# Ledger of designs, part 44: VHH binders against (R)-2-hydroxyglutarate dehydrogenase (hgdH)

Target 1, 331 residues: (R)-2-hydroxyglutarate dehydrogenase (hgdH), of Acidaminococcus fermentans (d2rju7)
Amino acid sequence: MKVLCYGVRDVELPIFEACNKEFGYDIKCVPDYLNTKETAEMAAGFDAVILRGNCFANKQNLDIYKKLGVKYILTRTAGTDHIDKEYAKELGFPMAFVPRYSPNAIAELAVTQAMMLLRHTAYTTSRTAKKNFKVDAFMFSKEVRNCTVGVVGLGRIGRVAAQIFHGMGATVIGEDVFEIKGIEDYCTQVSLDEVLEKSDIITIHAPYIKENGAVVTRDFLKKMKDGAILVNCARGQLVDTEAVIEAVESGKLGGYGCDVLDGEASVFGKDLEGQKLENPLFEKLVDLYPRVLITPHLGSYTDEAVKNMVEVSYQNLKDLAETGDCPNKIK
Key: E = the ipSAE of ESMFold2; O = the ipSAE of OpenDDE; V2 = 0.75 times the mean of E and O plus 0.25 times the DockQ between their complexes.

## First folded at step 18 (VHH)

Design l2 (from i2 with I99F; framework vhh_8emy_2; at its last look DockQ between E and O 0.89; V2 from the best seeds 0.68)
Fold by OpenDDE, look of step 18:
Structure l2 (fold): chain B 331 residues (1-331), chain A 121 residues (1-121)
Amino acid sequence: as target 1 above (331 residues)
Amino acid sequence: QVQLQESGGGLVQPGSSLRLSCAASGFDFSSYAMAWVRQAPGKGPEWVSSISYSGTRTWYATSVKGRFSISRDNPSKTLYLQMNSLRPEDSAVYYCARFIRTPEGYTYDYRGQGTQVTVSS
């Protein structure tokens, strides 16, 4: 079976190839995204395509795939909004997705940002890189084992984050809309208000629900401990960006780490060095370095996460081809 | 088996109050977030309110905020919706729904048969 894989970065290619040893596909990996007629036409002669985010399997591209004789459409993402699923189904395409990535990838990044802010490593390393080795009062830090860490959202990622902080000796408390069982050894479930009141570090791992709006609001921030650290590696929409900026500026927040921004497409993936950002809120966030740390959506940019996505995708394809069904079939 | 049974609906005048109840059975009620949704004739389902498993967090649609109050009693496995200052536009079948977690967020996997609320002069 010939498989075309879209949006494959150079560093990811070895993973695609290594994982394929088990499956024996004839794979072609391209850096291009499915976003034009021309990129859709790349699928000529292929039996299956593996998409990623920002690959758009719209009606036009699906028609091209159908014409070219593509049989299977896979996405190595949990989200499927980039696929016109109804039309794909109408055209008879079996489809599959990857419901879960490495929770560690995102959790570890969140912990990293938290620790960087707690220990002021961004501040200090930026200075020593300029050969300033002076120690100042700002560099004084609390050890994480003397901190209370609040985890908002105790899904797979949140639980891993909780475990990591617990392993580092912190007191970990958490809140979820559901009662989570089996986590009592490393996380105490409390109300959100208690999380806010008691936490020196808060990390967000909740899903975004449009109807619920942002989790981090002015009220949320007001209830936090003075000087507390906030980390958001979940969704940009979960945070009132303006409120966070104000909180950092006022000193209410001691630091803010994020891997996501509300409207991040305008900046992430782009080299805008020396340019003024179009979004003034983003400009302000950047200006607040080293109190604000921004990573450009790197949560899943890890060897394990990529491996997982690829392996599950390959397996999905195998199952679909052999049985007509798979556990991760898009219905 | 999971069962949700709504009650408390009826015909009332504008400005009046109703209290809806939902009796839950067949699952660990105290572990699940719950919600009320409503559907008016000719309209799609509309989310009304949600409550966390412990009842410590609540959410409301803008249309009902300040007028409706969601609550729960976990020992009796009952969900409530206090509806005050009812308006004609609140007329709908109201459903109790159980939340589930999905990779993309939350959805409802079970809901009751609903209870009719009609607000009319």
Scores: ipSAE 0.519, ipTM 0.815, lowest interface PAE 0.9, mean pLDDT 94
Fold by ESMFold2, look of step 18:
Structure l2 (fold): chain B 331 residues (1-331), chain A 121 residues (1-121)
Amino acid sequence: as target 1 above (331 residues)
Amino acid sequence: QVQLQESGGGLVQPGSSLRLSCAASGFDFSSYAMAWVRQAPGKGPEWVSSISYSGTRTWYATSVKGRFSISRDNPSKTLYLQMNSLRPEDSAVYYCARFIRTPEGYTYDYRGQGTQVTVSS
């Protein structure tokens, strides 16, 4: 079984190799993404491909794959919108994805951003990097054990975030559209209004449902405690970016952290140092550092998350090749 | 096992009101988010409204916002849709549906047989 893996970085190679010991595939890992005819042609002689989110399995590239004899399309992503699923089905490609990987990777990043904002470490280390070691009033911090932390969305990732904050000594409350059983040891499930009213820190882990719109609106922000911290490592569309900027500028939010932005493709993955950003809201967000912290969609870029994505992708391929089906088949 | 039974549909004039009910059984109704979905002749299914497990959060399609109101009574395991200011465009079979969590978000895993709503002069 000869497998071409796209979008693989040097640091990930040992993980691909180690995971393969249980499977024995003939793997080739390339840093390139599937985004041109030329990168599609790289699959000549391969039976299967493993894609990333920046790989575009459009009609043109799927036609090339069919001509080259590629039989299986795997993606090591939870999202599948980069694949023309209906056309791939017409061409007879079985497909599979990785619906979930380490929830800890994303939860830990959210906790990290919250703690950086709570303890003012970005502010303080930016000053010490310029040899300013004076202590000022902005550095004075509330200990997280004296905080209430609100978790919006109590799926796998939100529950891990709740557990981490609980382990740090915080009072943890959470909200979800479902009743969540089995969380009582580390989280009290409450209404959204109670999360807003009581929380010193709110972290967003809800899915984005287009019809429901943003979760973090001007009304949401108005109901939050003055000076509270908000973190979004879920989906950029969950947040009204202009409303958040206004809330930080007024002091309603003491800090905002995010790993995602609505429209992030215009900036993430690019070196734009010294340039004005084309999206004026992103320009304003960057200018609010260190009260605003932005990481460029790093949530799954960890050793364990990569291991999960690779192992599941290899297992998906094995299942598809042996039986024609797998638990993670793209329908 | 899971059963959802809609009722309360009928033939009404434009501008009228109707109240739909959905009786649920075979699952822990009070733990699940629920929805109303409708399907008009010759059209695909259209999401109408959703409600959280406790009833404290509700969502509406833009076409019905301000006219329809979703509610639930967890002790009686019943979901409701109050439909005011009905228009001919609201004519459809209305289904109640149960949400489940998926890695991608939410999906419906069960819906009822539906109840017909016809708005005509």
Scores: ipSAE 0.698, ipTM 0.907, lowest interface PAE 1.3, mean pLDDT 93
ESMFold2 (binder alone), look of step 18: mean pLDDT 85; pTM 0.849

Design l3 (from i2 with I99M; framework vhh_8emy_2; at its last read DockQ between E and O 0.83; V2 from the best seeds 0.81)
Fold by ESMFold2, look of step 19:
Structure l3 (fold): chain B 331 residues (1-331), chain A 121 residues (1-121)
Amino acid sequence: as target 1 above (331 residues)
Amino acid sequence: QVQLQESGGGLVQPGSSLRLSCAASGFDFSSYAMAWVRQAPGKGPEWVSSISYSGTRTWYATSVKGRFSISRDNPSKTLYLQMNSLRPEDSAVYYCARMIRTPEGYTYDYRGQGTQVTVSS
């Protein structure tokens, strides 16, 4: 079975090959995304494709896949909105996705950003990189064991973040729309108002529900402790970006860290050094470094996350080919 | 054997109020977020409102904001929807639904038989 894998970075290639030892597919990995007729035509001679979120499986590209004889469409992503699912079903394509691949990868990045903001390491190392070794008052830090950390969203990722902060000695409280059992050893579940009132650090791990709007609003920020730290490695739409900028500028937030931005496709993945950013809110966020830390959607760019994405995709293909179904089938 | 049983629907005039109830059994009601979903004839289901397990957070569809109020009483295992200033467009079968987590957000794994709300035009 011949499989074309899009959007594969060179460092990921050994993982694709190692995972294939248990499956024996004839794989080809390309750095290209499915976004033009030319990249769709790369699938000539292939039975299956594995997509990324920046691949556009629109009607045009699906028509090309059908003509080329592609039989299976897989995506190594939890999101599936980049696929025209109804048209793909009309053309007879079985499809599958990867619902989860590493809660630890995301949680660890969020904890890292929070600790960099708490201990001022971006500020300090930027100065020592220029041979400035003076110690100033901004470097004075509260130890995390003297902090209350609030976790908004206690799904799998939020629980891992809570466990890590608890292991560091912090008091950990959390909020979720469900009562979460089995967390009592490392997290006290409280109301959102209590998280806002008590937390020195808040990390966001809630899903984005379009009908509900942003979670981090001006009202949310107003209720936070003065000088608190906020981290969002979940979804960019959860945060009112303008409100966060205002809060950092006024000192209401002592720091803001994120791995996501609402509208991030305009900047993430691009080298824009020396250029003014078209989105003025993103320009302001960048200007607030090191009180604002931005990583460009790196949450799943880890060995374990990539390994799981690939293994599950290969297993999904095996299941679809052998039975016509799989647990992760897009319906 | 999760059971959800809606009641309180009826035929009313525009501008009237109704209070829907949903009696829950067969699961730990106080641990679950809950929702109201409605379906008018010839239309797909429409989310109306959601409430967190404790009742401290609520959400509303734009079509009902300011007119409807969701609440719950965990000791009695009952979910409520207070519907004020009813309009003909609110006519539908209203379902009580139990929410569960998915990778993309939330969905419903159980709903009741529904209660009919009809607002005269």
Scores: ipSAE 0.771, ipTM 0.931, lowest interface PAE 1.0, mean pLDDT 94
Fold by OpenDDE, last read:
Structure l3 (fold): chain B 331 residues (1-331), chain A 121 residues (1-121)
Amino acid sequence: as target 1 above (331 residues)
Amino acid sequence: QVQLQESGGGLVQPGSSLRLSCAASGFDFSSYAMAWVRQAPGKGPEWVSSISYSGTRTWYATSVKGRFSISRDNPSKTLYLQMNSLRPEDSAVYYCARMIRTPEGYTYDYRGQGTQVTVSS
């Protein structure tokens, strides 16, 4: 079976190859994302495609795949919003996704952003890189052991984040729509209002529900402590970006760290150095450095996460091909 | 065995109010988020409202916001839906549903038999 893998970075390629030893696919890995007709046409002669975030299996590209004789569509992501699933089903494509990979990958990144903002390391290191070694008042920091950390969303990733912060000595509180059992040792579950009231750092790890809209709204931000840090490594849609910008500008937020943006495909993966961003909100976010830290969707860009995503994807394909079904079939 | 039993439905005039109840048993009710879903004849299921395990957070469909209120009593294991200013378009079978987590969000794993709500002049 011939498999085309999109959006594969050079450092990931060895993982794809190593994992394939067990499966024996004829794989081609390309750095290109599925985002144009041309990239869709790359699938000529292939039986299956493995997509990633910011690959768009829209109607146009799906039609191309159908025409080319592609049989299977896989995504190595938990999210599937980048696939027109309804149309793909209409066209008869079996599809599969990766529901879980390393929760540590995302949690650790969230913690890193929080700590960078808390200890002003982005600010200080950017200055010392320019040979400015002066210490100023902005560099004064609160220690994390003196902080209350609020975790919104206590799924797999949120729980790991909570554990990490707890291990660093922070008081950790969390909110979830469900009662989470077995977390009492490292996280106290409370109401969202209490999280907002008490937290010096808030990290978001909740799912995005379209019907519910953004979690981080103007009202959300108003209820936060002045100078608090907000981190979002979950979904860009979870935050009102404009509201966050205003909050940072006013000083309501002491900092904002994010690994995701609503509309991130327009900027992530691109070298736009020296250029003005088309999205004015993104431009403003960038201009707020070092109070705003943006990573370009790196949450799963780790050895363990990539390995997991690849292995599960290969297995999904095998299962689909052999049985017509798999545990991670997109329904 | 998980059981959900809806009650409180009926035939009412437009502008009237109804209060639906859902009696839950067979599981730790207080640990689960719950939802109301309705289905009208010839239409697919429509989400109406959700409530967190503790009742501190609630969500509503745009079509019912400001008119309906979801609440719960964990000690009695009962879910409620107060429906005010009822409209003919609210006519449907209303189901109580237990929410569960999925990788991408939430779904329902159990629902009751439903209670019929008919709004007609």
Scores: ipSAE 0.835, ipTM 0.954, lowest interface PAE 0.4, mean pLDDT 96
ESMFold2, look of step 18: ipSAE 0.766; ipTM 0.930
ESMFold2 (binder alone), look of step 18: mean pLDDT 90; pTM 0.904
OpenDDE, look of step 18: ipSAE 0.780; ipTM 0.923
ESMFold2 (binder alone), look of step 19: mean pLDDT 89; pTM 0.896
OpenDDE, look of step 19: ipSAE 0.788; ipTM 0.923
ESMFold2, fold request of step 20: ipSAE 0.752, 0.762, 0.753; ipTM 0.927, 0.930, 0.925
ESMFold2 (binder alone), fold request of step 20: mean pLDDT 90, 90, 90; pTM 0.909, 0.908, 0.911
OpenDDE, fold request of step 20: ipSAE 0.826, 0.830, 0.829; ipTM 0.948, 0.948, 0.948
ESMFold2, last read: ipSAE 0.762, 0.739, 0.732; ipTM 0.932, 0.922, 0.918
ESMFold2 (binder alone), last read: mean pLDDT 90, 90, 90; pTM 0.907, 0.905, 0.900
OpenDDE, last read: ipSAE 0.823, 0.834; ipTM 0.945, 0.954

Design l4 (from i8 with L99M; framework vhh_7xy4_2; at its last look DockQ between E and O 0.86; V2 from the best seeds 0.77)
Fold by ESMFold2, look of step 18:
Structure l4 (fold): chain B 331 residues (1-331), chain A 121 residues (1-121)
Amino acid sequence: as target 1 above (331 residues)
Amino acid sequence: QLQLVESGGGLVQPGGSLRLSCAASGFDFSSYAMAWVRQPHGKGLEYIATISYSGTRTWYSDSVKGRFTISRDNAKNTLYLQMNSLKPEDTAMYYCARMIRTPEGYTYDYKGQGTQVTVSS
């Protein structure tokens, strides 16, 4: 079985190789994404491909794959919108994805951003990097054990975030559209209004549903405690970016952290140092550092998350090749 | 075994109203988010409204927002849809659906038998 793996960074190579010991595929890892005819043609002589979210399996590239004899399309992502699923099914491609991976990777990043905002470490370390060791009033912090932390969305990732904050001594409350059983030891499930009213820190772990719109609206922010911290490491569309900027500027939010932005493709993955950003809202967010912290969609960029994504992708391929089916088959 | 039984459909003039009910049994109704979906004749399922397990959050498709109200009574294991200002394009089979979480969001793992709503002159 000859497998072409797109979008593999040098640091990930050892994980691809180590995971392959159990499977024995003939793998080739390339840093390129599937985004041109040339990169689609790299699959000549390969039986399967493993894609990333920056790979574009559109009609033209799928036609190339069909001509080249590619048999299986895997993606090491939970999202599948980068694949024209209807056309791929029409061409007869079995497809599989990675519906979940290390929830700790995302949860830990959210906790990290929250703690950086709570303890003012971005502000403080930026000053000590310039040899300024003066302690000032902006560095005075509330300990997280004296905080109420609200978790919006109590799926796998949200529950891990709740457990981590609970382990740090915080009072943890959470909200979900479902009743979540088995969380009583570390989280009290409450209404959204109660999360907004009581929380010093709110972390968002809900899915984005287009019909429902953003979760973090001007009304959401208005109901939050003055000076509270908000973190979004879920989906950029969950947050009204303009509303968040206004809330930080007014002091309604004491801090905002994110790993995602609505429209992030215009900036994430690019070196734009010294340039004005085309999106004026993103320009404003950057200018609000250190009260606003932005990481560029790093949530799954960890050893365990990559291991999970690769192992599941290899297993999906094995299942498809041996039986024609797998638990993670797309559709 | 899981049961969802819709009722309250019928023939209605444009501008009229109907109240749909969905009796739930065989599962812990009060723990689940619930939805109403509809299927116009010869077409696929269309999302119309969602309600959280406790009833404290609701969502509506743009086509029904302001006209329809989803609600629930957990003590009676019943889901409701109040439909006002009905239009001919609201004509469809209406289903009560139980939701489950997926990696992409939510989906329906069970629908009832449906109740027909016909809006005609």
Scores: ipSAE 0.758, ipTM 0.925, lowest interface PAE 1.0, mean pLDDT 94
Fold by OpenDDE, look of step 18:
Structure l4 (fold): chain B 331 residues (1-331), chain A 121 residues (1-121)
Amino acid sequence: as target 1 above (331 residues)
Amino acid sequence: QLQLVESGGGLVQPGGSLRLSCAASGFDFSSYAMAWVRQPHGKGLEYIATISYSGTRTWYSDSVKGRFTISRDNAKNTLYLQMNSLKPEDTAMYYCARMIRTPEGYTYDYKGQGTQVTVSS
C-alpha cells in the first residue's frame, strides 16, 4: 500500500520510517500541507493519505482524492475539524483519527513553563547570555515544594501534570467537571473557587467548549492569589487574552506561560523578528517578557508524541484495509 | 440498568414557574456532570444547562440565563431545573442527560424519557 504523509518535518521523518518497519507500507513523506489543489494532486498513485493539523480535506480536495483513486483518509490528530467528514463519508472514504497521543508531551511543557516563571530562569539566562551575572531581588524564588499547584482539567494531560508537580513536592489540588477516580495520592479534588484561592500556580488542561466560553476570565483572575502563575498549554480560546495582559501588567499575575494563543495561526510558524505583530494583544504579550512566556505550540512536538501519532495512524490504516473498520474510525 | 426519569413538567402560563426533577439510578450519579436539554416540537435538541459532578460549577445557554437554575442533590441522586419567568418559546420536551468525556470535550451518552413543558396562555 502506498501512503502519502503530509506535513512531515525533517526531524520527524526517521520516526515515520522506523515505525513503518512493522507495517511495510510504501510511504512518501512530504513537508507540504494539504492546502491547495496542487498539494491534493500529490496523492496521485497513492492508496492512503495521512493528514495533520492545517491540512484541509475540504470538498475540493476530497474530490481530487476521489478522482485519483485514494482509498483511505487518515489524520494523525485528535481533532477532525479540518476534514469535511460528511462529504468524505458521502464519497465513501474510510477515515480514522488519533484520539490520544503522549499526554506527557504537553504536561511536561506546562510544568516547564511554570518552573521557568517560578524560578525566573528566562529572566536570568537571558541576562547571563549577555554576560550579566548580577543577582537581583527579582530573581528570588519560591520553591515549588512550598507551592500549591492547581490543575484545572484532570483528564489525561492534567493528571500527568498533577503527578509531575506532586513528584516535585508541591501540594496539588485539582478541579474537573467529573469526579476523577484513583488520583487521591497525588491530587486533591476541590472546587474551582478553592483552586483559585489557594494556588500559587495554576495550569489549565480543560477542553474548550464553545458554549461555555473562556475559563480564564476577569473574574477568574480576580479570584487568584496575587502574584500567582498561570499556564495554558491547552487552547487559546480558554483565555481572555486581554484580561491576562491586564493581570500581568498590574502584578495580579506574577507570570503567564502559554503554548497556545487565540488566533495563533497569524504568528505561529512564522519568523516575524523585527516586525510589529498585527494583533496588538500578541504584541503586548511579547513585550511582557520575561513575565509572559510563549512557546509556539510545541506541546506535541516530541519524539514520543510523534511516534504515537504515526504508529496509531499506521495501525488504523492496517485495520481499515484488512477489516473495513478500526477502533479510531471517524464516524 | 442506567435510568434517568424526568418529572415536573406540565402546562403553565407565561411568566409562571416550574421545577423539573430527574431521578438517576444504575450508575454513580455523584461522579458525573449532568445536563438539561430540550427539544421543541419539530426542532432539534437544544442545550440548556450543565452542572459539574459536585454542583459547584454551572453553565447555561443564553436563552435561559437568569431564568433557569440547574442544581443537584447527590445524596438523593436527583437533578433539578428551576424554571422561572417561563415564555412560550420554552415549550419543549425536557430531558436530563448524563455527560461523558470525549477526546474533544464532552457529550451526552444517555438521556431520560423526558417531561413535557408547555407554556401557553
Scores: ipSAE 0.761, ipTM 0.914, lowest interface PAE 0.5, mean pLDDT 95
ESMFold2 (binder alone), look of step 18: mean pLDDT 89; pTM 0.889
ESMFold2, look of step 19: ipSAE 0.742; ipTM 0.921
ESMFold2 (binder alone), look of step 19: mean pLDDT 89; pTM 0.887
OpenDDE, look of step 19: ipSAE 0.749; ipTM 0.907

Design l5 (from i8 with I100V; framework vhh_7xy4_2; at its last look DockQ between E and O 0.87; V2 from the best seeds 0.78)
Fold by OpenDDE, look of step 18:
Structure l5 (fold): chain B 331 residues (1-331), chain A 121 residues (1-121)
Amino acid sequence: as target 1 above (331 residues)
Amino acid sequence: QLQLVESGGGLVQPGGSLRLSCAASGFDFSSYAMAWVRQPHGKGLEYIATISYSGTRTWYSDSVKGRFTISRDNAKNTLYLQMNSLKPEDTAMYYCARLVRTPEGYTYDYKGQGTQVTVSS
């Protein structure tokens, strides 16, 4: 079976190849995203395509795939909004997705941002890189074992984050809309208000629900401890960005770490050095360094996460081809 | 087996009040977030309110904010919806629903038989 993989970065290619040893596909990996007629036409002669985020399997591209004789459409993402699923089904395409990949990748990044802010390593390393080795009052830090860490959202990622902080000696409390069983050894479940009241560090790992809106609001921030650290590696929409900026500026927040932004497509993936950002809120966030740390959506940009995405995708394809079904079939 | 049984519906005048109840059985009620949804005649299912497992967090649709209150008694395995200042547009079949996780968020995997609420002069 011939498989075209879109949006494959150079560093990821060895993983695609290594994982394929078990499956024996004829794979072609391209850096291009499915976002034009021309990129859709790349699928000529292929039996299957593996998509990623920002690959758009819209009606036009699906028609091209159908014309070219593509049989299977896979995405190595949990999200499927980039696929016109209804039309794909109408055309008879079996589809599969990857519901979960490496909770550690995102959790570890969140912890990293929290620790950087807690220990002021961004501040200090930026200075020493300029050969300033003076120690100042701003560099004084709490140890994490003397902190209470609040985890909002205790799904797979949140639980891993909780475990990591617990392993570092912190007191970990958490909140979820569900009662989570079997976590009492490393996380105490409490109300959101209690999380806000007691936490020195809060990390968000909740899903974004449009009907519920942002979790981090002005009210949320008001209830936090003065000087507390907030981390969001989940969804940009979960936070009121303006409110967060104000909180950092006022000192209410001691720091904010994020891997996601509401409207991040305008900046992430781009080299905008020396330019003014179009979104004034993003400009302000950047200007608040080192109190604000932004990573450009790197949560899943790890060896394990990529491996998992690829393996599950290859398996999905195998199952679909052999049985007409798979556990991760898009219904 | 899992069961959700709604009650408390009826005919009320505009401006009136009703209290709906949902009796849950066949699962660990206290561990689950719950929701109320409604379906007006000839229309689709509409989200109304959600409550966390402990009852400490609640969410409401804009259409019912300030008028409806979702609550629960885990000891009694019962979900409630207090509806005040009822309007004709609130006329619908009301369902209690169990919330579950999905890879992208949450969904409802089970709802009761429903109770009819009719607001009319």
Scores: ipSAE 0.732, ipTM 0.900, lowest interface PAE 0.5, mean pLDDT 95
Fold by ESMFold2, look of step 18:
Structure l5 (fold): chain B 331 residues (1-331), chain A 121 residues (1-121)
Amino acid sequence: as target 1 above (331 residues)
Amino acid sequence: QLQLVESGGGLVQPGGSLRLSCAASGFDFSSYAMAWVRQPHGKGLEYIATISYSGTRTWYSDSVKGRFTISRDNAKNTLYLQMNSLKPEDTAMYYCARLVRTPEGYTYDYKGQGTQVTVSS
């Protein structure tokens, strides 16, 4: 089985090779994304492809895959919106995705951003990198064990974030649209209003559902404690970016951390040093450093998350090839 | 056995009001987010409204926002949809549905038999 894997970074190659030990595929990994006719044509001679979120399996590229004899379309992502699923089904492509991988990867990044904001480490280390060792009042910090941490969204990732903050000694409260059983040892489930009222740190782990709109609105921010910290490592659309900027500028938010932005494709993955950003809201966010911390969608860029995504993709392909079905089939 | 039984449908004039009920049994109703969806004749399911397990958060499709109100009574295991300012476009079979979590968000894992709402003059 010959498999073309798109969007593979050099550091990920050993993981692709190690995971293949149990499968024996003929794997080719390329750094390119499926986004042009040329990159679609790279699949000549391959039976299957493994895509990333920046790979666009649109009508053009699916037509090319069909002509080339590609049989299986896999994506090592939980999202599938980059695939024209209906057209792919019309062309007869079985498809599969990776619904779950390391929740720890994303939760850890959220905790890291929160702690950097709480302890002022971006501010302080930026100054010491320039040989300024003066201690000032802004560096004075509340210990996390004296904080209430609110977790919005208590799925797999949110529960891991709650457990980590609990292990650090924080009081942890959380909110979800479902009642979540079995969390009592590390998290008290409360209403959203109570999370807003009581939390010194709020971390967002809810899904984005278009019909529901953003979670972090101007009203959400107004109800937060003055000077509280907000972190979003879930989806960029969950946050009204302009409202967050206003809240940081006024001091309503003491800090904001994110790994995602609504419209992030215009900046993430690019070196734009010395340039004005096209999106003026992103320009303002960058200017608010170190009260605003932006990581460029790195939440799942870890050893365990990549291993999970690759192993599941290889197993999905095996299941599809042997039986025509798999648990993670895109229906 | 899990059951969702809708009631309260009927014939209503344009501009009128109607209240739908959904009796739930066979599961821990108070732990689940719930939704109303509808199916106009010969068409697919259309999302209407969602309510959180406690009832403290609600969401609505643009087509019904400001006219419909979703609510629940967890003591009675009952979901409600108050429909005001009804239009002929609201004519459909209405279903209550139980939500479950998926990796991408939520989906419906069970839907009742439905109750017909017909809006005509």
Scores: ipSAE 0.761, ipTM 0.927, lowest interface PAE 1.0, mean pLDDT 94
ESMFold2 (binder alone), look of step 18: mean pLDDT 88; pTM 0.879

